# Designs tried in a protein design chat: VH-VL binders against NAD kinase (nadK). Part 174

Target 1, 268 residues: NAD kinase (nadK), of Syntrophomonas wolfei subsp. wolfei (q0aze0)
Amino acid sequence: MKIILVNNRFKENTEKKAQEIAGQLSALNVEVIIDNGLDEPYAGTVDFIMVLGGDGTMLRAARRYGQRAIPVLGVNMGTVGFLSNIEINELAEYLPLILREEYSLEARMMLEVAVFQQQSLLTRVFCLNELLLRSNSPRMLSFALEISGQKLEPYRGDGLIVSTTTGSTAYSLSAGGPIADPQLDAFIVTPVASHIINKRPLVVSPEREISLHLLEEREAIIGIDGQIKMDFGAENRVLIKRAPHPLLMVNLKAKPFFTSIDRSLQRQ
Short names: E, the ipSAE of ESMFold2; O, the ipSAE of OpenDDE; V2, 0.75 times the mean of E and O plus 0.25 times the DockQ between their complexes.

## First folded at step 17 (VH-VL)

Design OO15 (from LL3 with light chain T100I; framework fv_patritumab; at its last look DockQ between E and O 0.93; V2 from the best seeds 0.85)
Fold by ESMFold2, look of step 17:
Structure OO15 (fold): chain C 268 residues (1-268), chain A 121 residues (1-121), chain B 113 residues (1-113)
Amino acid sequence: as target 1 above (268 residues)
Amino acid sequence: QVQLQQWGAGLLKPSETLSLTCAVYGGSFSGYYWSWIRQPPGKGLEWIGEIYHEGDTNYNPSLKSRVTISVETSKNQFSLKLSSVTAADTAVYYCAREGLKHWTPYGMDVWGRGTLVTVSS
Amino acid sequence: DIEMTQSPDSLAVSLGERATINCRSSQSVLYRSYNKNYLAWYQQNPGQPPKLLIYWASTRESGVPDRFSGSGSGTDFTLTISSLQAEDVAVYYCQQYYTIPRTFGQGTKVEIK
């Protein structure tokens, strides 16, 4: 059995704890790869991914490994979030179940984001929470949104968020979008400071294709999960689809979403 | 290792349609753009066009709608048709993969062996 | 269209000496957000398809010897063979993949003097 331990290299207790857990796993004849963020993602075949940290570390793991359809377990290192399943002090208790593969999986939709220079692909990025299009200057943006070839009335404002249901409790919420049940597959399209009065958040089928481009030359940014930033100009276009694979989140411990919303949001 | 195998008629008369097929072995067809490139004898390389696994295409404007690239995803194949050929279309034709590292383009990393297509004068 | 111009068209270099090939694009091929130039170098031996040597202007493809290096940014690029070997006799092409259509330089033939 081979697993990846994902941690945050900028938190000392996380790095030390990853070494301790790697030792425990090695003693059980488990091959361990540590991903602390310094190196390229491990390219070889892996059976399981364990994320040590909060939601931010899980977002990075999802971007790096989410399209491999490998089980991913979130292990909380102190601060309660939306994406951890067990606490670090419970890991020893659950480790036998992990090794015997006695757990269920919860699928969480991801976005596939393709950025183009005219018709030429520049990059693809996968994200768990959201894509943000925003102005990078004092001037507002004028931009076009298309949904499966259907052109909506132009947008004018600070930007737009396209999120998953998992991302509904992140930036989309702050911009006025609804909290969505993460068991649903959907896009949530939330305007940011829209100057156009009839631009309400939209909930859109995951089978749709969403396209964005600027209508005037402006300095803009595409943000991914609040962690990746890309310049975006009038020559660029972004296409957003449901990613080919969801993030497969390991469920070892029941974690009721609806009764925990307020607690989880207070720690964001 | 990913390998491209290409085939098609190598001898054509003027006004005929060139037709080549490329099959992908040992790797994923999905997630990539697939290209055709040609090289006239003793000359440089000319990109003809590309197709995404879902069917979206981009063509070199210089070939003025004579080109059609298509996919047969169930067979991991893509094809080139070039209509109304002349002697100027005599070249070695290559299929290639537009490579990705971390989902970012990095050039054409896998090439077919090439097919010499000769158009008689 | 981004035009790619190589120089020289051919060069002869003594075994063990440095070979330098230049490539200029008519427009920048730098994707600034990633700080990556969408420029590749290929080696083509007689009767063979091109082989990818260098990508993102300066990164060697797997299995390419250390004597090959790429440099430059934006519009001006260089392929260097630090110590020419007999097996390096080939035609070399630069290629941009920043825009459609993809375009290649005209090629540079490298020979032993």
Scores: ipSAE 0.735, ipTM 0.891, lowest interface PAE 1.4, mean pLDDT 91
Fold by OpenDDE, look of step 17:
Formats: sequence, structure tokens, C-alpha cells
Structure OO15 (fold): chain C 268 residues (1-268), chain A 121 residues (1-121), chain B 113 residues (1-113)
Amino acid sequence: as target 1 above (268 residues)
Amino acid sequence: QVQLQQWGAGLLKPSETLSLTCAVYGGSFSGYYWSWIRQPPGKGLEWIGEIYHEGDTNYNPSLKSRVTISVETSKNQFSLKLSSVTAADTAVYYCAREGLKHWTPYGMDVWGRGTLVTVSS
Amino acid sequence: DIEMTQSPDSLAVSLGERATINCRSSQSVLYRSYNKNYLAWYQQNPGQPPKLLIYWASTRESGVPDRFSGSGSGTDFTLTISSLQAEDVAVYYCQQYYTIPRTFGQGTKVEIK
């Protein structure tokens, strides 16, 4: 068995714990790769990914490895979030199950975000939570939203969020988006401070495609999961689709999503 | 290792339609843009167009009216049609893959061997 | 369209000497967000397809000898062969992949002096 440990290099406790766990796993004849984000994602085949930290670390791990259809376990290290399954103090208890591959998987839809420059692909990014289009100035943006070829009325506001159901409890929520069942696949399109008072969030089928472009010669930014920032101008277009592969989240411990929402949100 | 094999008629008369096919072996067809490039004898390279595995196409404006690129995903193949050929279309035609590094294009990293197409009356 | 212009058209260099090829784009091919220039260099031998040498202006493709190097940013780029070898005799092309259509330089023929 080969396992990647993903930790946060900016949190010393996660680094130390990763090394400790690596040692333990090695003693059990498990090959371990530690990914603290300094290097490129490990390109070799692996059987399991263990994420040590909070939601941010999980999001990074998802972007780095989510397309590879590898089971990913979130191990919380004292943070509040929605993406961890077990606590670090529970790892010893569940480690035998992990090694025997006695766990269930929950598929979480990811976004495929393609950014274009005059029809030329600049890059693609897969992300678990959301894409944010936001003005890079105090002025409102004017941008076009198209869903499956249907052109909506121009948006005017600070920006727009396209989120997965997983991401519904992230920035989309802060912007007034609905909380979605993580077991549901859908896009959530949430306006950010829209000039149109009655502009409501949209719940969109994952089978549809969403495109965005600016309607004016202004600079904006694209944010991915609150961690990646890209410049976005009038010559750019973004296309959002359902990622071809979901993130396979390991479920060792059942978590009651709806009963835990209030507690989780209050702590954030 | 990814390899591209291409085939098609190498001799055409004016006004006929050029038709070439490129097949992808040893790698994923999905996720990439696939391009056609041509090179007249003794001259430089001209990009004809590209197609994404889902069927989205981009064409060189200079050839757009005559070019059609199509894909057959089930066979890992994509094809080029160039209508109303003239002597000016005589060239070696290459299929190529636009490679990706971390889902970011970085150049044409895999090429077919090329197919000489001669247009002569 | 982004026009790519190479200089010189042909270059004769003695074995073991440095060969320098320049490429200029009519507009910037720098993607600032990634700090990457969407520029590639290709080597083409007679009767063969082009071979990718350098991508993102300065990164060598796998298997490319270290005597090949790319430099530059924005609109001005350079391919350097630090010590020309006999097998380096070829035509070299720069190419931008920042916008559609993709465009190539006219090519530079490198020969042994």
C-alpha cells in the first residue's frame, strides 16, 4: 500500500504529525509520500490520500489529486470544517480499517474550470468548492452569464460564485446562497452584491455548462476555492463544467450533515 | 508513450476535398486539444485548427471557410477535411497534441509523422 | 493574430560554438497570473515532424540536452545552443500558444560553418 499524507506546511503541528504518521505507516510496511505543497503533486500511483488539517488543506488536496480517483480521507486537526471525517486522535482506531480498505466512499462533484484567452485555453483547474468572479476595483462588474447556451440578462454587481453542493457551506453561503445536500450534484450560482435586488441564486443541473465573460474593458479576478487567484479581463472567458471525476471522500465515520450545520457554522 | 498515426489520400486534384485522419495510441484522448498543422515544401509551419475531445473546434481564420475538424472519441481519432483544394494546399500535414502540464498547455508535445498531400491537375 | 518573427533566417555556426536565435511576437504572450510565457521552440530535421524543445519560453522538454536553453519574456525570446553539435543542424521554430490562431515563426535554419 502507498499513501500520500497531505499537510499544511504553514502549520508546524501538521508537519510534525505527518512525519510521525509516516513513521508509523512505514513500520507497517506502508510506503508514504508527504505532500506539504512545496513540490509538484506526486505523479506516481497511490492507493490512499490522508489529509491532515482543515478544509483548506482538503481543498488543496482535491485540486492536486482529485482527478486521480484516489480515496481521500480528511483528518481534522482541531479546526472547524465540513470536509474532515475523523479527528486526529481517532486515526489510530481507524488505521486498521484503512489498511484493510474497509471503508465507504462518498463521491463529491468537483468543478472543471477552464480559462480562455481569445478562445485559447490558458489553463484548467479542478476544484471542490467554487469559482469566484469578482471585481478588482470598488466598481461593479458587468458580465455575461450563459447556461447551456442560454444567455441570461447581463449581471451587474461585485461578482458571481459558481459552487458545488460541497461548496455551498463555503463562500457561497456568505454571499446568500442556499445550503445544499452534499449528496446532491448541482451547481449553485450565487450573485455577489448584485445591483439587481431580486437576483436570486440559481441551482443548476450538473449536466449543464456555465460560461462567464466581462461585458466591459475592466479587470476582474477569478478565485478558486479562496486559494488561487487569476486575472480576468475582457479578452477572457471562463467555462465551468462538472469535473469528469468526483472526489472520492473516505467515510469511516458517519457524520450527520444537517444536524451539524448549525454547530459548524456558529464556530466559523 | 503516446503516439499519433495519421493516414489519408496524398494526391488530389484541384477542387477536391482533402481528408486525413489521426489516431491516438498509448495515451488518453480525453482532456486534450488535437491540432492539424501543415508545411508546404521548403516553407514554414501553419496551424490549421484544433479540436477538443468533446468536439469544440478552433480554426485558423485564413482557412476557416474550408476547414472542418471532427472527432470520433470512441476510436480515439480526429480528422481533417479541407475543401476546394488548390496547388497552394500542397504540403505535409501533421497532426499533433497540445500537451498539458498540470492542465496548462505547454506546446505540441506529440506529433504524427506527417502526410504529404499534393494537389496537382 | 499574433505575428511571430525570427531572426536570423539562417545561421552558420562552427562546431562547439554558440548559436543564438531570436523570436519576437507582435504582442505579449505572457500570462501574468501564472507568470508563464506561452511560447515554445521546436526543432525540425529534414523529413521529420517538429520536435518540442523548449516550452514556457525557458523550460526544456524531457530528453532535451542542456546545451539548449530558452530565455526572454513578453515579446522577445531567444533560443541558445551553447555548443553546437553536428546533430543540431536543423530548422528551428518559435511558436506562440497564447491566442488563437496558433502562430509560428518563419523558421531559422542552423548549419555548420
Scores: ipSAE 0.917, ipTM 0.968, lowest interface PAE 0.4, mean pLDDT 94
ESMFold2 (binder alone), look of step 17: mean pLDDT 93; pTM 0.956
ESMFold2, look of step 18: ipSAE 0.716; ipTM 0.881
ESMFold2 (binder alone), look of step 18: mean pLDDT 93; pTM 0.956
OpenDDE, look of step 18: ipSAE 0.917; ipTM 0.968

Design OO3 (from LL3 with light chain T100V; framework fv_patritumab; at its last look DockQ between E and O 0.96; V2 from the best seeds 0.86)
Fold by ESMFold2, look of step 17:
Structure OO3 (fold): chain C 268 residues (1-268), chain A 121 residues (1-121), chain B 113 residues (1-113)
Amino acid sequence: as target 1 above (268 residues)
Amino acid sequence: QVQLQQWGAGLLKPSETLSLTCAVYGGSFSGYYWSWIRQPPGKGLEWIGEIYHEGDTNYNPSLKSRVTISVETSKNQFSLKLSSVTAADTAVYYCAREGLKHWTPYGMDVWGRGTLVTVSS
Amino acid sequence: DIEMTQSPDSLAVSLGERATINCRSSQSVLYRSYNKNYLAWYQQNPGQPPKLLIYWASTRESGVPDRFSGSGSGTDFTLTISSLQAEDVAVYYCQQYYTVPRTFGQGTKVEIK
């Protein structure tokens, strides 16, 4: 069995814990690859991914490995978030179940984001929470949103968020979007400080294709999961679709989403 | 690892339609742009166009009125048609993959062996 | 369209000496967000398809000898063969993949003097 241990050595002091867990797994003849964020993603085949840290570390793991259809377990190391399943002090209890593959999987939709220079692909990025289009200056943006070729009236404001349901409790929420059940597949399209009175958040079928481009020359940024930024100008377009594979989140311990919403949000 | 095999008729008369097919082996068809490039004898390389696995195309404007590139995804194949050929279309025609590293383009990393197409009079 | 211009059209270099090929694009091919130039160099031996040598202007493709190197940014690029070998006699092309249409330089034929 080969696993990846994902941590963020600079964010939650998880590096020492990752080494301890790697030692325990090696003693059980499990091959361990540590991904602390410094190197490129491990390219070889693995059977399981264990994320040691909070939601930010899970977002990076999803971006790097989510399209490989590999089980991913979130292990909380102190800060309560939306994406951890078990606590670090519970890992020893659940480790036998992990090794015997006695767990269920919860699928979480991801976004496929393609950025273009006019008609030419510049890059693709996959994300778990959201794409943010925002102004990179004091000036507002004027931009076009198209949904499956249907052109909406132009937007004017600070930007726009295209989120998964998992991302509905992240930046989309702060911008006035709804909380969505993460078991649903949908896009949530949330304007950021819109000057257009009737531009409300939209909930959109995951089968749609969403396209964004600027209507005036302005300096803008595309943000991905709050962790990657890309310059975005009048010559650029972005196309957003449901990613080919969802993130496969390991479920070892029940997490009652609806009864815990207020507690989880208070700790963001 | 990834291999491209190409075929099609190599001798045409003026006004006929050039038709070439390229098959992809040993790798994924999905997620890539697939290109056709030609090289007249003793001359340089000219990009003809590309197709995404889902069917979106980009064509060289100089050839756009005569070019159709298509995919047959179930067979991992893509094809080139160039209508109304003349002697100026005599060239070696290559298929190629637009390569990706971390989902970012990095050039044409796999090429077919080429097909010489001669347009006689 | 981005025009790619190579210099020189042909180059005769003594075995073991340095060969330098220049490539200029009519517009920048730099994707600033990734700090990557979407420029490739290809080697084409007679009767063979082109072979990718250098990508992102300066990164060597796997299996390419260390004597090949690429440099430059934006609009001005250079392919260098530090010590020409007999097997390096070929035509070399630069190519941009920043915009469509994809465009190649006209080629530079490298020969032993």
Scores: ipSAE 0.739, ipTM 0.891, lowest interface PAE 1.4, mean pLDDT 90
Fold by OpenDDE, look of step 18:
Structure OO3 (fold): chain C 268 residues (1-268), chain A 121 residues (1-121), chain B 113 residues (1-113)
Amino acid sequence: as target 1 above (268 residues)
Amino acid sequence: QVQLQQWGAGLLKPSETLSLTCAVYGGSFSGYYWSWIRQPPGKGLEWIGEIYHEGDTNYNPSLKSRVTISVETSKNQFSLKLSSVTAADTAVYYCAREGLKHWTPYGMDVWGRGTLVTVSS
Amino acid sequence: DIEMTQSPDSLAVSLGERATINCRSSQSVLYRSYNKNYLAWYQQNPGQPPKLLIYWASTRESGVPDRFSGSGSGTDFTLTISSLQAEDVAVYYCQQYYTVPRTFGQGTKVEIK
C-alpha cells in the first residue's frame, strides 16, 4: 500500500504529525509520500490520501489529486470544518480499517474550471468548493452569465460564486446561497452583492455548463476555493462544468451533515 | 508513450476534398486539444485548426471556410477535411497533440509522422 | 492574429560555438496570472515532424540536451545553443499558443560553418 500524507508546511504541527505518521506507516510496510505543498503533486500511483489539517488543506488536496480517483480521508487537527471525517487522536483507532480498506466512500462533485484567452485555453482547474468572480475595485462589476447557451440578463454587483454542493457551506453560504446536501450533484450560482436586490441564487443541473465573461474593459479576479487567484479581464472567458471525476471522500466515522451544519450555524 | 498515426489520400486533383485521419495510441484521448498543422515543401508551418475531445473546434481564419475537423472519441481518432483544394494546399500535413502540464498547455508535444498531400491537375 | 518573426532566417555557426535565434511576437504572450509565456521552440530535421524543445519560453522538454536554452518574456524570446553539435543542424521554429490561431515563426535554418 502507498499513501500520500497531505499537510500544510506553514503549520508546524501538521508537518510534525505527518512525519510521525509516516514513520508509523513505514513501520507497517506502507510506502508514504508527504505532500506539504512545497513541490508539485506526486505523479506516481497511490492507494490512499490522508489529509492532515482543516478544510483548506482538503481543498488543496482535492485540487492536486481529486481527478485520480483515489480515496481521500480528512483528518482534522484542531480546526473547525466540514471536510474532515476523523480527528487526529482517532487515527490510531481507524488505521487498521484504512489498511484493510474497510471504509465507505462518498463521491463529491467537483468543478472543472477552464479559463480562456478568447478561444484559447489558458488552463484548467478542478476544485471542490467554488469559483468566485469578483471585482478588483470598489466599483461594481458587469458580467455576462450563460447557462447551457442561455444568456441571462447582465449581472451587476461585486461578483458571482459558482459552487458545488460541497461548497454550499463555504463562501456561497456567506453570500446568501442555500445549504445543499453534499450527496446531491448541482451547481449553486450565488450573486455577491448584486445591484438587483432580489437576485436569487440558482440551483443548476450538473449536466449544464456555465460561462462567464466581463461586459466591460475592467480587471476582475477569479478565485478558486479561496486559495488560487487569477486575473480576469475582458479578453478572458471562463467555462465551468462538472468535473469528469468526483472526489472520493473516505467515510470511516458517521458524521451527520445536517445536524452538523445546524450546530455550526447556531454557533455563529 | 503516446503515438499518433495518420493516414489518408496523398494525391488529389484541384477542387477535390482532402481527407486525413489521425489515431491516438498509448495514451488518453480525453482532455486534450488535437491539432492539424501543414507545411508546404520548403516552407514553414501553418496551423490549420484544433479540436477538443468533446468536439469543440477552432480553425485558422485563413482556412475556416474550407476546413472541418471532427472527432470520433470511441476510436480515439480525429479527422481533417479540406475542401476545394488547389496547388497551394500541397503540403505535408501533421496531426499533433497540445500537451498539458498540470492541465496547462505547454506546446505540441506529440506529432504524427506527417502525410504528404499533393494537389496536381 | 499574433505574428511571430524569427531572426535570422539562416545561421551558420562553427561546431562548438554558440548559436542564437531570436523570436518576436506582435503582442505579448505572457499569462501574468501564472507568470508563464505561452511560447514554444521546435526543432525540425529533414523529413521529420517538428520536435518540441522548449516550452513556456524557458523550460526544456524531457530529453532535450542542456546546451539548449530558452529565454525572454512578453514579446521577445531567444533560443540559444551554447555549443553547436553536428546533430543540431536543423530548422528551428518558435510558436505561440497564447491565442488562436496558433502561429509559428518563419523558421531559422541552422547550419555548420
Scores: ipSAE 0.915, ipTM 0.966, lowest interface PAE 0.5, mean pLDDT 95
ESMFold2 (binder alone), look of step 17: mean pLDDT 93; pTM 0.956
OpenDDE, look of step 17: ipSAE 0.913; ipTM 0.965
ESMFold2, look of step 18: ipSAE 0.735; ipTM 0.892
ESMFold2 (binder alone), look of step 18: mean pLDDT 93; pTM 0.956

Design QQ3 (from HH19 with light chain S91T; framework fv_oberotatug; at its last look DockQ between E and O 0.84; V2 from the best seeds 0.81)
Fold by ESMFold2, look of step 17:
Structure QQ3 (fold): chain C 268 residues (1-268), chain A 123 residues (1-123), chain B 107 residues (1-107)
Amino acid sequence: as target 1 above (268 residues)
Amino acid sequence: EVQLVESGGGLVKPGGSLRLSCAASGFTFSNAWMSWVRQAPGKGLEWVGRIKSKIDGGTKNYAAPVQGRFTISRDDSKNTLYLQMNSLKTEDTAVYYCTTVPKYDKFLAFDIWGQGTLVTVSS
Amino acid sequence: DVQMTQSPSSLSASVGDRVTITCRASQGISRYLSWYQQRPGKAPNLLIYKASNLESGVPSRFSGSGSGTDFTLTISTLQPEDFATYYCQQTYERPWTFGQGTKVEIK
């Protein structure tokens, strides 16, 4: 059996704990690869991914490995967020379930984001929470949104968020979007500081394709999961679809989403 | 009311086949992991096999004595678990129970049990 | 395979007695141990999971303890309905195995 341990290289205790866990697993004849973010993602086959850290570390793991249909377990090492399942001090006790694949999986929809310059594909990325289009200057944006070829009335404001249901508790929420059950597949389209009051958040079928482009020459940015930034101008457009594969999140403990909403939001 | 009801037990000659059913109600069957456990007359409990839910991969695992002869299956549209028993032997004589195996928090303890159905394999 | 050995195989006791049943695993199983009660002619029911956690609806006179290889089920004040056979089970490693059972009878 081969496991990737994903950690954050800038946190001393996570490096030390990752080495301890790797040693424990190696003693059980398990191959371990540590991904601290410095190297390219491991390209070989693996059976399981263990994320040591908070939601930010999980977002990075999802972008790196989420399309490979590998089970991913979030292990909290401090502040509990929305994407961890067990605490680090419980890991040894749950290890028998992990090693023997006695766990449940929860599929979490991801976005596939393709950015074009004119007709040329510039880049394709995947994300777990959201794509943000925002102004990169004091001026607001004027931009067009199309949903499966249907052109909506133009938007005007600071930007727009296209989120998964998992991302509904992240930036989309701060911008006025609804909290969504992460077991649903949907896009949540949330305007950011819209000057048009009737531009309400939209909940959109995961089968739709979403397209964005600017209607005027302006400096803008595309943000991915709050961690990747790309320049975006009048020559660009972005196409957003449901990713081919969901993130497969491991559940070892029941995490009642609805009874824990307020506590989890305070800790993100 | 959460309930499991087994049926299909009876008398079968060695080498014969039998299919057991377990009707489930009062919970979301399609999300559940299910198991079969047997108990020979006057003897203890013996795990037979387990099937995971479809979303968790539908994995089936069997105890060695029944491997290759028994097949666990499920029909989520009918909330029914099945045990197909082929090449039956006299040592397969037992009361057969269906059970649930919680995915969370109970370390796979078998929490819900049916009342059992008797299978007798004799010449 | 993990073998589970219960002790004693049977015992006689009176209503009100404190009863202790032990279960030993052939290797360490952490807290992957559950206890079941089976009344004569009935299906088993879960009493205790994770070695020490009472299942919902189980009377507080039942308790479990242990970790690793040695586990104990205790009935603090035996009641008439507690005359039954008790089984431990490990779920640490497949095949998931039961102890041979402990029959608790009226003296």
Scores: ipSAE 0.739, ipTM 0.887, lowest interface PAE 1.2, mean pLDDT 91
Fold by OpenDDE, look of step 18:
Structure QQ3 (fold): chain C 268 residues (1-268), chain A 123 residues (1-123), chain B 107 residues (1-107)
Amino acid sequence: as target 1 above (268 residues)
Amino acid sequence: EVQLVESGGGLVKPGGSLRLSCAASGFTFSNAWMSWVRQAPGKGLEWVGRIKSKIDGGTKNYAAPVQGRFTISRDDSKNTLYLQMNSLKTEDTAVYYCTTVPKYDKFLAFDIWGQGTLVTVSS
Amino acid sequence: DVQMTQSPSSLSASVGDRVTITCRASQGISRYLSWYQQRPGKAPNLLIYKASNLESGVPSRFSGSGSGTDFTLTISTLQPEDFATYYCQQTYERPWTFGQGTKVEIK
């Protein structure tokens, strides 16, 4: 068995824990690769991915490895989030289930985000939460939204979020988007401070495609999962589709989503 | 009410074949991992094999004594688990139980059992 | 394979007695240990999972303890319906194996 441990090199506690776990797994004749984000993603074949940390680390892991259809386990290390399944102190006891492949999987839809310069592809990214288009200045943007060839009325506002159902509890929620069941596949299109007061979030079929472009010579920013940022101008287009492969999240414990979200909201 | 009901047991000659069925009700069968356990007359319990849910890959595993002879399968549309038994031996004589195997929280304990069906292999 | 050894193989007790059954694994199995009760002519029922967790609907007179290789099932006050055969099971690794059973019979 070969396992990737994904952690954050900027969080010393996760690095130390990754080394400790790597030692334990090696003693059990498990091949271990540590990915702390310093190097390119490991290109070889692996059987399992453990994410040590919080939601941010999971999002990075999803972007780096999600297209490879590898089981991914979120191991929480003292953070509040929605993407971890077990706590770090539980890992030792659940390890037999992992090593014997006695775990459940949950498929989470990912986004395929393609950014173009005229007709040339600049970048293609798979992400778990959302694509954000926002103004790079205090001024509002004017941009076009097209859904499967249907051109909507121009949007005017600070920006727009296209999120998965997994991402519905992330930035989309803060922007006034609906909370979606993670077991449901759908796009959530949430306006960010729209000039039109009655502009409502859209729930869109995962079978559809979403296109965005600016309607003016302004500079904007594309954000992906709050971690990737790139400039976006009038000559750029972004195409968003359902990723061809979902993220396979490992479930070692039952984690009721709606009870969790209710508790989380009460804490605010 | 959660229930498992085995059927298909009976008398068969050595070398013969038999297919057992387990009808599930009262829970979401398609999400459940299932197992077969057998018990020879007057003897203890013996694990036969396990099948995962389709969403979890539908992986099948068997005990060594039945490996290559028995096949576990499922029809989620019918909420039914099957055990195809080929090349039966006298030592396969037992009451066969179907069970659920919780895929988490209970560390794979068998929490739901059927009433069992008797398979007798005799010349 | 992991061998599970129960002790004793059989015991005689009276209603009201405290009964203790032990199960030993041939190797460490953490808490991947379950206890089952089987009454004569009936299917087994889950009593304890994860070594010490009481299954829903099981009377509180049943309890489990242990971790690693040595485990114990205790019936604090034996009731008439408790005369049965008890089995431990490990699910630490395949093949999943049972103890040989402990028959609790009336004295």
Scores: ipSAE 0.880, ipTM 0.947, lowest interface PAE 0.6, mean pLDDT 95
ESMFold2 (binder alone), look of step 17: mean pLDDT 94; pTM 0.960
OpenDDE, look of step 17: ipSAE 0.877; ipTM 0.950
ESMFold2, look of step 18: ipSAE 0.724; ipTM 0.877
ESMFold2 (binder alone), look of step 18: mean pLDDT 94; pTM 0.960

